# VH-VL binders against q86i44, part 39

Target 1, 197 residues: q86i44
Amino acid sequence: MSGQNILKCKKCQLEITNKIITNHNSDTFHEQCFVCKLCSTPISDPYFTDKETGDFYCAKCEVIRNDQSKPLRESLGFCSLCYKYFRQNEDILTIDLERYHIGCLKCTICKKGINNEKYYREKMTSKLSNYCCEDCFEKVDKCNGCNSMTLGQTLLAMGKNYHANCFKCFKCSEIIKPNSPYSINKQTNTPSCQKCN
Short names: E, the ipSAE of ESMFold2; O, the ipSAE of OpenDDE; V2, 0.75 times the mean of E and O plus 0.25 times the DockQ between their complexes.

## First folded at step 27 (VH-VL; framework fv_guselkumab)

Design r24 (at its last look DockQ between E and O 0.02; V2 from the best seeds 0.00; counts 0 for: pae E 14.3 > 2, off the site)
Fold by OpenDDE, look of step 27:
Structure r24 (fold): chain C 197 residues (1-197), chain A 123 residues (1-123), chain B 111 residues (1-111)
Amino acid sequence: as target 1 above (197 residues)
Amino acid sequence: EVQLVQSGAEVKKPGESLKISCKGSGYSFTSYWISWVRQMPGKGLEWMGIIYPGDSDTRYSPSFQGQVTISADKSISTAYLQWSSLKASDTAMYYCARHPRYEVKFGWYFDYWGQGTLVTVSS
Amino acid sequence: QSVLTQPPSVSGAPGQRVTISCTGSSSNIGRGYDVHWYQQLPGTAPKLLIYGNSNRPSGVPDRFSGSKSGTSASLAITGLQSEDEADYYCQSYDDSLSGYVFGGGTKLTVL
């Protein structure tokens, strides 16, 4: 009957009429509903969901929870990706001054584990970085702006992919934000912001 | 056993302030939304608003927005409904009711109810 | 006045079948939101009777059943008993009001 898409917040089950937050599972939330259960901070990657309660926890609070549940392992530290404390005798990978469980850090493309060998890192707009193995690096599309790999969300313009901050006005070099109006120079096939049009 | 216990009946005059309470027990109070529902004498049920005690996220019915304040103290597992200035028309039974977490796909319902608080406002 | 429309009263003799209708609109039931039902005995708080259109919580006898179609829902009570005399309310969500809504309630009298 109703072919209309109902935007409902998974947390409060109320309609979303304002800003919509969508998680990796395609669940939708009010902006104020997608927050950490303990600290009420807006959720950003990585975050964790309690399977019993459905509550969300930020990385910091997840560490706290783990500490409370596993006090004897807290001295060993925790994984920078999954934020679980290391177990005794676990193999740990250290990359870029961060420690990971073996197997936690994976190539964004092929999902194989990253090791201490050659790897590439992309710093996204989010606080989370994506990694790419050497094998996949050559296969990954490069940003038309900075010519570095694009692993996360990109802006597609003129048939080319751009990092969000790499899509710039040809005239003034200012960043053209997503959903902002811009024009294309037909001679150079370059974008110009509304201000420079 | 899940229980919602509300504060006792209130008799007030117009212009007075009032705060009534709803205490939850037998479950994780901070993990369930609680709504307030009004029932005027001889009338039907009216949803007033809802609060998530865990973070005090509060939503109001448009009809009650600005008319009442819903709050919660998670330290004592208590939700509140309050008026700054009562009117005679506020005379009603007020219920708190809990929402389940994941039982419904297309809309929440009220699985547990308080016993109600009768508020009488008369000059 | 209520967003969801119920008959103000229904009656039946013991053992009979009665139905209570709940008529909504495209902004609530017709939108696809579930309908829930509550029983309110005289002088008591409402009690959940049916959730998710047709589900019975623990303790609710199978004499009670719910259904939904289009913009309307219905509560059916079979084998009517004297103890069923109460007010019954349907409940859903309404987009236009951005909130939960109840029917006007139906008083069921057992003759």
Scores: ipSAE 0.007, ipTM 0.535, lowest interface PAE 10.3, mean pLDDT 84
Fold by ESMFold2, look of step 27:
Structure r24 (fold): chain C 197 residues (1-197), chain A 123 residues (1-123), chain B 111 residues (1-111)
Amino acid sequence: as target 1 above (197 residues)
Amino acid sequence: EVQLVQSGAEVKKPGESLKISCKGSGYSFTSYWISWVRQMPGKGLEWMGIIYPGDSDTRYSPSFQGQVTISADKSISTAYLQWSSLKASDTAMYYCARHPRYEVKFGWYFDYWGQGTLVTVSS
Amino acid sequence: QSVLTQPPSVSGAPGQRVTISCTGSSSNIGRGYDVHWYQQLPGTAPKLLIYGNSNRPSGVPDRFSGSKSGTSASLAITGLQSEDEADYYCQSYDDSLSGYVFGGGTKLTVL
């Protein structure tokens, strides 16, 4: 509206037209701009600001940034899991725009480090995944709903293995939880929740 | 069968808002990252940003940060690309594309693509 | 202007071999990131052709092959056919831009 009252993000200095995030000083930000520089988590108190760059850091990452043995300003960067610095010429594994030491990620099954050129992942959330080395992948069961491997908690339904969120009513696509009643269309071998009976 | 079905073509004037959609089917929608890709007329492909519908974790290319909003409604297996005020320079084809759940070391590709949504912004 | 450099066009006669180059830098291909390739037939969406430098999805003929060396990648097409006429894009990840990057595209003409 009025030419002088446009809200601008203090981090990127662009107009805010969506959800507005406000800090303790009444500064306004885009949601995606008010995140920790190192770990990308949304900022909450306490947080820290680098006055030279304007970057924000959560309390955990500020400890790492100010550790004189591992300063962010002078390092090659650090692992997103263990928050320790990389060494020169070290192999770096990049997953979901985050960087990790080779070996910091563990196979969910055998607990050995993921330190080869090939591994398999089951995405649980944007920030949490289960990993599987190639040797263990040959033995892992697959979800009958999505045909991806099942590394975490699984559901046995209709004699078959499913991820917890992959056993769904055929008609309405709602998740059918363990021990919930459901019917089976035996011609198509598809489940239906009680609501869709 | 995995499918990404996008909303139909749009003809808009500068300054109007727009929200286009990408509906995923045949897979667990909340378990795969979805990207948006722009193709301007006669030009190549440009990555715009990405969302994980399971928790709405959203990341933008620096070139598009603050220019568009990417969102998802997991209850209807749909991702969105949204402008609050269109410009003539937004005239382009827009694709959604899925990333695989399994990862080969050192990078991701786009395994399935939507059919595209043509957005035309002119007076 | 694209981060990855491809020739704007290549041509070949049916049955011949063509190659399409994809040249990056130390912040993308040279950092060790994989290169992937997409085919875009006229008037259609892109389709995955090669992933992880050299792997073919099911349904892609073995006359399509990919390779990577140093800061560059290459797509080779042997036994060229009329239906191969399309735009071809390489794709990788770039550390300095913190994002996915495409080549500028190569228009393949079958003479």
Scores: ipSAE 0.000, ipTM 0.483, lowest interface PAE 14.3, mean pLDDT 81
ESMFold2 (binder alone), look of step 27: mean pLDDT 92; pTM 0.941

Design r25 (at its last look DockQ between E and O 0.01; V2 from the best seeds 0.00; counts 0 for: pae E 14.6 > 2, off the site)
Fold by OpenDDE, look of step 27:
Structure r25 (fold): chain C 197 residues (1-197), chain A 123 residues (1-123), chain B 111 residues (1-111)
Amino acid sequence: as target 1 above (197 residues)
Amino acid sequence: EVQLVQSGAEVKKPGESLKISCKGSGYSFTSYWIGWVRQMPGKGLEWMGIIYPGDSDTRYSPSFQGQVTISADKSISTAYLQWSSLKASDTAMYYCARHPRYEVKFGWYFDYWGQGTLVTVSS
Amino acid sequence: QSVLTQPPSVSGAPGQRVTISCTGSSSNIGRGYDVHWYQQLPGTAPKLLIYGNSNRPSGVPDRFSGSKSGTSASLAITGLQSEDEADYYCQSYDDYLSGYVFGGGTKLTVL
């Protein structure tokens, strides 16, 4: 904070007067400005920015864009994580029927590259998938809701970790969203949503 | 210059209703969350809730859920905190404050504060 | 009572260095949430002093600094001045309570 009274969209340079989208670089955007240039879909990770135009591309459209830009290029496919085409003689890792550049797929915990079949996978709400290496797996906490590995964003409640969609009202089984009010039953040590408390 | 100006001090009796206000100026009122913070006499700060004036998305502290109502009128750049029935225990200073870090999970803070509204509830 | 624990009071002489600790837990600071600091002069509203663990807003002297490690944070004041006499609050977010949390506050007295 430098005393700025207004926020401007990095894309259109206009003042943001509605909800602010902030990317991983702390750049601010209008909700309608942070969309894919080709399909107009709201941008989510991973996404790509054209360095010359500043336009955003979703993962799918980035692949299409690359194909269009290199129509005569012999393609060996693209990485399921970075969505860049594979190069000739490039080492490729195949996991769960998906192909990755060596080094692209990393352990969520230790950030070392996944390079073998000794891994664990977690599907997250905000991510296509997270991976954990064998070494880190034993150290990773498990969700109190589903008892599966927690790699991404979790909610800590009552001293236990939950996947976002696993933190549920004990009474009605509705998901208690982050920052939503809830109460704790002191007898059972279970959460209850606002409707049920 | 960013300013949050709150309504004047209130003296009320238990059981009475009250609505205090916080007017923002010097910035895009609809683009920033406004929070309410309670400070009981001689005590620390307590977060009560926040509202996004742009769409009136409101979130409460569990401790204050159902105890107060937070609202906003974006047409006049004003946020409100109200009680349907005051208690003696509601005696406190109440601050409104701006929250600039929307959609930033780890960086939630209040950068500008109102001058506070003193609410005294006594029989 | 407060989720974040601060010493109730600290004191120092002019020109000295003082530190105010803010101790949290695995559900707040230990979760990676940033810690922010506010200064409240006597009879006034709180003012943002430090945001994002160690950042100073415009107008805040560089003699104020913040740090975070593990489940704790610290505010350091060097070259203590008489005008620094105030209450200081740390603030973060807590998953257990699903909300913003403040420390209990620290009264700084300049001797």
Scores: ipSAE 0.000, ipTM 0.510, lowest interface PAE 14.4, mean pLDDT 83
Fold by ESMFold2, look of step 27:
Structure r25 (fold): chain C 197 residues (1-197), chain A 123 residues (1-123), chain B 111 residues (1-111)
Amino acid sequence: as target 1 above (197 residues)
Amino acid sequence: EVQLVQSGAEVKKPGESLKISCKGSGYSFTSYWIGWVRQMPGKGLEWMGIIYPGDSDTRYSPSFQGQVTISADKSISTAYLQWSSLKASDTAMYYCARHPRYEVKFGWYFDYWGQGTLVTVSS
Amino acid sequence: QSVLTQPPSVSGAPGQRVTISCTGSSSNIGRGYDVHWYQQLPGTAPKLLIYGNSNRPSGVPDRFSGSKSGTSASLAITGLQSEDEADYYCQSYDDYLSGYVFGGGTKLTVL
């Protein structure tokens, strides 16, 4: 084997066996290694390099990065589940404006991590959700009020499962709480609170 | 049938306050995020912010932080967008839109939209 | 300058196929976030057209399709009809902007 015929990527130090990309200094790179970190477009002059990470930035994204180059660990935020602050360059899972470490989200039923592309979510509050993996989704009960899956605590009423906010008086639409008395219209099989019956 | 019905068009002068509304019906209003989107004349869509009416958790786009107030009155299933002091540059169409409750993938989209409220600010 | 880049306009004759591109970056589409598409007919509110990259809501004809690859997405429209003349927006989420991001929009003209 000839050492002069072996090219290494300047960014990752691994051998280049396919398309070779060169810069104005004749450094060689894999195609995927010579792209802008923020926008992933192929690098052309002028470009910028982060001295600490070795990442490349196009001119447009360098302007954007400079406005965002003042993050502190506290300003990076924290995981919505474990409440630990994120570190720079850490992989972060973002769902519905909330941020999580990879693997912190777990299926409510089997407790395995939710890291694949397919999962099912039930929002409980603006800050809390229950998640369900694909394997467990086929076995969960559905709410008789909205026909969506039920995870966690449910209200059992009229022999059926309901979300806490889905068992309502048919006449006034107020929530009928657990242990609250209610009447059933036998002709329509609908519940009514004491006030409306 | 899911509906989002917005308040009517407004004509205002710079410096005036304004509060426009978005009433949701046909679904559990408190269980879905409601967002606001601006469209300036002849321009594209801009996300302004989003609220979860169940607990009033409110998030703003950085461009609109401190510029508007988003709120909701869950007793009448209504979300609001409010300005303390309008500028001529606030002339635009404003839409409310609902975020879906369940996601197959990391879903950040709006499944139902209001008809829009045209706000004109001129002097 | 939109975070998601779309061509300003595209055109096609009735019955033809057109595509509309949506180009993002590693902080949005390249991070793995889904791409969604909206149709806005003249004088009307936007309507959800495609969600989760390629899913059609009920009532959207199968001549509309979406796809995603790398940092880009594409909306394809086959069998063009006059009623397809509208503005089309792609949308995703961006980590650095901490929010929803829309493309600049594409005006489709049916010739």
Scores: ipSAE 0.000, ipTM 0.470, lowest interface PAE 14.6, mean pLDDT 80
ESMFold2 (binder alone), look of step 27: mean pLDDT 92; pTM 0.941

Design r26 (at its last look DockQ between E and O 0.01; V2 from the best seeds 0.00; counts 0 for: pae O 12.3 > 2, off the site)
Fold by OpenDDE, look of step 27:
Structure r26 (fold): chain C 197 residues (1-197), chain A 125 residues (1-125), chain B 111 residues (1-111)
Amino acid sequence: as target 1 above (197 residues)
Amino acid sequence: EVQLVQSGAEVKKPGESLKISCKGSGYSFTSYWIGWVRQMPGKGLEWMGIIYPGDSDTRYSPSFQGQVTISADKSISTAYLQWSSLKASDTAMYYCARHPRYEVITKFGWYFDYWGQGTLVTVSS
Amino acid sequence: QSVLTQPPSVSGAPGQRVTISCTGSSSNIGRGYDVHWYQQLPGTAPKLLIYGNSNRPSGVPDRFSGSKSGTSASLAITGLQSEDEADYYCQSYDDSLSGYVFGGGTKLTVL
C-alpha cells in the first residue's frame, strides 16, 4: 500500500502497531519503550532522559543514577525536582516542605525562577512539575472544566481548553476520551457523550 | 502490514436489513478506533461514526445517529455497520478506516490513516 | 453544502504547481483543529495524503505539501504528474456539528 501513515516510536524508531503512548512533547512511543531503563517501570512524570543515550529514568532511579554517594544524599538532601543532592552550602528553595535547587524551579510560562512568596502549581496533568509564577498566572488560560491552569497539553473543544480528565459528559460526568467525538447540547453548549446524547 | 478488508458488494431492496463487515489485521485491533465513512455515488466523503473495539465505545455523527448501528467483535478483529431497514438513499460506497491515535491529549491526529477497500451497497427503488 | 469548502475542480499541466484550498470557519479550522488531506484515485479508496496540516505519511512524495492559516488550509502539489489525477478531500473536526467533517472534494485534472 502506498501513502500509508506510519506512526513510529521515538525511542526505537519502529512502527507502533499497538497502544500508543504520547508524552508532553507529543512524541509517540510503544508502551514497552516508554519505561525506566533501570527498573523497567512505565514512565510517569517526572522523568528524566539521558542526553547521550536517550534512555528514560524514573524519579527513583534517577536519584540512584545521579548520586553515587548515598550518605551524602541523605546528609545534604536532594532536589525534589531534579533529584540531585545538594552541594554543601548551596542555596536552596523550600516550598511546601519540598526543597529545590534555585535554578530548578521555574515558571512554565516565563521560565523565571519561582519564589516561595506566591506560586501556582498545576496538578491536573501528568506533569507534576508545572509551576507558574504570580505574574503569569492571570495570563494563563484556564481549563473550562476545573478552572485550573492549563500549562500542559490540553484538549480544545467548543473553543475552550480542557484537561484530559476534565472534559466530561455533562449528563453522566464520564470522561470523554481523547480523540473521540462528542455531542453538544445546543441549549447549554455543553458536551455530552453519545451514550447520553 | 496494517490492512482493513471489507465484505463484498451488496444488492438489496428497500426495507431489508444489512450488515457489512470490516476486518482489521496487522495491528492491535482493540487499540485503535475504527470509523465508517459513506460516499454516495459521485459525491464526497461523510463521516458516519467510530467505534473503539477494546470496549465497544461507539460514537456517531449526529446525521447518522439512529440511522445505523456500528459494532465490533474483537475476537475476530471485525467491525460492523448495519441497517435495520434500508432505503434507496442508502445506496453508496461505505469505507471503514482506522483512527491512528490512542491516547493523545491534543487537537492533533483526528484523522484516518488506513482505509478499507470499500463496500458498495446498492438499494434498488 | 459541505462544512469545509473546496473548489470543485482544478487543473494543471504536467510539471506545474497547483493548489487546492479548503475553507472552514471558526467552528473547525478556525478553532485550531488540524486539517488532513486525502487522495482518492479513480475507483479506489481514499488514502491519507497529509496529516496534521503539513505532515506527510511514509510514501507520500515531498511535492505534496499542506498548510493552514486562519480558517483555511491549502494543499499544494508541485511538479504535477499524470498519476496525481484524483479527487482530493480535506478533513477536520467541527465543534458545532460535533464530528469529523470533510470538504466537498476537488477533482484534479492533469492536462
Scores: ipSAE 0.000, ipTM 0.512, lowest interface PAE 12.3, mean pLDDT 83
Fold by ESMFold2, look of step 27:
Structure r26 (fold): chain C 197 residues (1-197), chain A 125 residues (1-125), chain B 111 residues (1-111)
Amino acid sequence: as target 1 above (197 residues)
Amino acid sequence: EVQLVQSGAEVKKPGESLKISCKGSGYSFTSYWIGWVRQMPGKGLEWMGIIYPGDSDTRYSPSFQGQVTISADKSISTAYLQWSSLKASDTAMYYCARHPRYEVITKFGWYFDYWGQGTLVTVSS
Amino acid sequence: QSVLTQPPSVSGAPGQRVTISCTGSSSNIGRGYDVHWYQQLPGTAPKLLIYGNSNRPSGVPDRFSGSKSGTSASLAITGLQSEDEADYYCQSYDDSLSGYVFGGGTKLTVL
């Protein structure tokens, strides 16, 4: 056992008289001493320590701090996904006027970096898209409404996959939401919303 | 079928305001970037900017920043290009054009898959 | 804003092959950005002809082909036909201009 009747902050070496913060090594700290040096956020796992200064850095700020130690690359900008600066004369992928390293895009299905000649995209918002590598594209279900790949949430209706906004009433063309009632004309294999039947 | 239909030709004087339109149909208007391209008489194509109507994220070419306003009204599937004070040098054909949403991307860069018919704007005294 | 250069005009006889060049720099095509091509028939809006350097959209004849090498791209047209008379534009992206860039255009005349 440790015998910690007199508690000292590992960071500043002064006595702790109030709230005690303890890390996974059983070191004790003042609340204000166990924060990220750059952003002042309370430290949680994982975190990093500068051995020379004793300062702590959260995972995000450690990435930023390491890249800030290479200022010659700063003027080239940085990747919108990994936040590391680009190298001189590096190939850069631009999507929606945002810049990325080639290897930072990952297939939504297999999570591997997309690094071959072709990949496929489904745009979700102005800043968000799903990506799919060639190998996974051959295995992904396609929407029966628009014939585009279905990444993420899908609706299974009439034995086929649809994007949520691609399953529509045949008569009025309104979207039939998941779990909304609808009827099927088996002769024509067409869905109708409740209002149209 | 995807279609972009632009408003009719305009004849204006310097200093007047103008708002031209581009109505998209046959696709989910809010899910595709739409851009504006200028073609001055006898000249080539110049990109002016793009807007994502779903959230109104708007980005301008540095050459046109502060000179025009790009906007959209998603309730009527329409994008707009407007000037607060026209100049004679604004005389040109203006096209709207769409980015693909679902695309095969083999290399870096984006393209415009559908174009409007153009709106001729003439500014003269 | 554009640094992509195209010849102002090219010509060829029916049935011949013609190429149209699109020369960029290290800030655009040389950074690895794709090149796209548009055809603008007289009095009409541009139409997508080639995307991603060499891909043809549905409905574009296979006598149109594209390629990219180094800082330049090329559009090739074989078996020239009179309906190919048009203006042709290349397009890419430029890091220094932070935007899309078009070539100056090339007028193709079928003799």
Scores: ipSAE 0.076, ipTM 0.587, lowest interface PAE 6.0, mean pLDDT 82
ESMFold2 (binder alone), look of step 27: mean pLDDT 91; pTM 0.932

## First folded at step 28 (VH-VL; framework fv_guselkumab)

Design u21 (at its last look DockQ between E and O 0.02; V2 from the best seeds 0.00; counts 0 for: pae O 13.7 > 2, placed apart)
Fold by OpenDDE, look of step 28:
Structure u21 (fold): chain C 197 residues (1-197), chain A 127 residues (1-127), chain B 111 residues (1-111)
Amino acid sequence: as target 1 above (197 residues)
Amino acid sequence: EVQLVQSGAEVKKPGESLKISCKGSGYSFTSYWIGWVRQMPGKGLEWMGIIYPGDSDTRYSPSFQGQVTISADKSISTAYLQWSSLKASDTAMYYCARHPSYRIEVITKFGTYFDYWGQGTLVTVSS
Amino acid sequence: QSVLTQPPSVSGAPGQRVTISCTGSSSNIGRGYDVHWYQQLPGTAPKLLIYGNSNRPSGVPDRFSGSKSGTSASLAITGLQSEDEADYYCQSYDDSLSGYVFGGGTKLTVL
């Protein structure tokens, strides 16, 4: 447990002494600094950063910005990933009720664009699902809990990958949360929560 | 293309009622606020109020509260500004303009501008 | 009397740099509200020129720039052209008035 590292907010460059917000780039922010520039709401994924100003924008406000930046574009809806409006006669990929630009939706593994051919989807608790192309599907590891493909963040336990919600106590079937203590039954090689241990 | 098209010029007498319109196209009409701005002859711009067509939430400038009525018909993507009884002092150009703020409970300090404007409606009130 | 104060007129020769000031108070610009700018050509509707203090919408030349500091904002126009002759308005929000506020407008004349 080495020395107290002073954390600074990437936005205001001041020391963070209270709640720390860490984004996907491992940058740290004050809670009040990690907010949307337009609506001042706390930022959640997905969010966007203005390249010139460094300001943050929530997805909803990003749609507005995109409309502002391209006044001649006809509003035909917007892409669920990049939040840019569709252009007239632009090819659009529709999956369920969501619409995407061709090429915006990418395979999580090889980063190839999904183009409405055969693909696989991993349902996540997050707003966005991960997708896998047909070529990569056979190479993707399967969750030891549900036997479905693992594309996003997984928990590695006992040498096997688990979706977060699939790592459950063998005795009580409750989900063992990440970083929660658990024990391994040496005979069955199954996890048990602290309550059942 | 985002467009706001306003109704034509009006010539009225004091005491008459008037309702002018602003039709939006090229965007989701129900997802953006529409504001009204007055410009008296040879004068500057004055904010009158805004309406969110999605739920008809309406906010007025204190100076115009009770003086005018702002409304919207989302079925035809149209916003309205109306007077029950016109005054000579109401003679002005009236603009509708889109307010690019997402629907929130309060107006925030950063998203408070008008990105697209109608061509204006000239209202002349004279005896 | 406008809540935001602008000079009534500014002038410049083609190719020159001109600045238009917008002075507010602690209840508007000083409160942290963004400043926006509009261009109104003669006989036309206002057009958004700058939003969020310094952002240009698509189609607005980079000759136009905005800045904000303290209780004031400024619009700068470099390489002045004849087509820039117009009225310019700053706009913000004011807590005391609970509403959007415009400057009095500045008439820019290109000599």
Scores: ipSAE 0.000, ipTM 0.529, lowest interface PAE 13.7, mean pLDDT 83
Fold by ESMFold2, look of step 28:
Structure u21 (fold): chain C 197 residues (1-197), chain A 127 residues (1-127), chain B 111 residues (1-111)
Amino acid sequence: as target 1 above (197 residues)
Amino acid sequence: EVQLVQSGAEVKKPGESLKISCKGSGYSFTSYWIGWVRQMPGKGLEWMGIIYPGDSDTRYSPSFQGQVTISADKSISTAYLQWSSLKASDTAMYYCARHPSYRIEVITKFGTYFDYWGQGTLVTVSS
Amino acid sequence: QSVLTQPPSVSGAPGQRVTISCTGSSSNIGRGYDVHWYQQLPGTAPKLLIYGNSNRPSGVPDRFSGSKSGTSASLAITGLQSEDEADYYCQSYDDSLSGYVFGGGTKLTVL
């Protein structure tokens, strides 16, 4: 009899046939239905629900949604780091279609603002990156594969730092993932994956 | 070496569906945005939209929102542009292009550009 | 058509200097967004020529230069050569369209 009951998403009321997301009340949702309406990130506690629409908002975006100046400022958009609306005539820094207040972009190492200065960038996702001011860039270790900075998670291989995507088989150029076995050509000090050995 | 190789020319009738492709090689496909640009015969360049294959984040120009679908298959390093129902006005050359390389020297603030372009796919839609 | 305005055509004799303008507004170039330039040779895909207002990628000759002032940008070509005959496009970002914008293009004819 239990096999005759189907799980329904609390948000959209449709059947769940894939990954099931559960909240603190044991309500069930599609993975795509349990995300913040404004920023699309997966919902975690604390979160807020609009009683009229059923939409969810993360804590940061609830502040944005309840800004009393919101009706006038919504057309200007908001900063991708602090999630506050832009003011009229404010200079806006745009990187990869992500928009920031001029002073909100900070060096990952020293935490100083990267206003109208040169900077270096390490992409993590479409919306997340590490940034490095020029002064800190001179001190940071570089990837032995691409010679760019290594601010995020690094792979230590053959005694050298690499981005996870920069440690590649010398023969086939396929990425050698962490904990994957590989051979080293002693003469050239180059790695080979098991397929190419 | 970075290459963007697009699928071959297409001749279609109004109302037909179409999916054209852009295969990236020589770089980490999932770490760079891929954009699509239309060029109608004898006309200039128009940005259509962009996708980050690593997480499928997709953004559309207002002029193309709801008119096309941009997608990617990261297992074969390929981005796609597709129509559910072609119109004669869709006759154009379509380019894919990559947002700047992972190798970063100095990123100028404000705005972004396309460093590598595919060879183009000519789509002809006629009765 | 486009929010960035370029002259439809420009011409010059070999060895001459020519300039191609790109005029925007307060929502794009005037906001401080960079201007980039592309060259499209006949029958080929566009190629990056200038980025970040004035930077040349590797392989682009010194005779190509770019600048930006106020709401406008300019591409200058000195020592004009026959192989420079092409279409040239400027490109920037526009807040009101929330996306990339191209100029209408300029056909350069080498006489």
Scores: ipSAE 0.100, ipTM 0.594, lowest interface PAE 5.3, mean pLDDT 81
ESMFold2 (binder alone), look of step 28: mean pLDDT 91; pTM 0.932

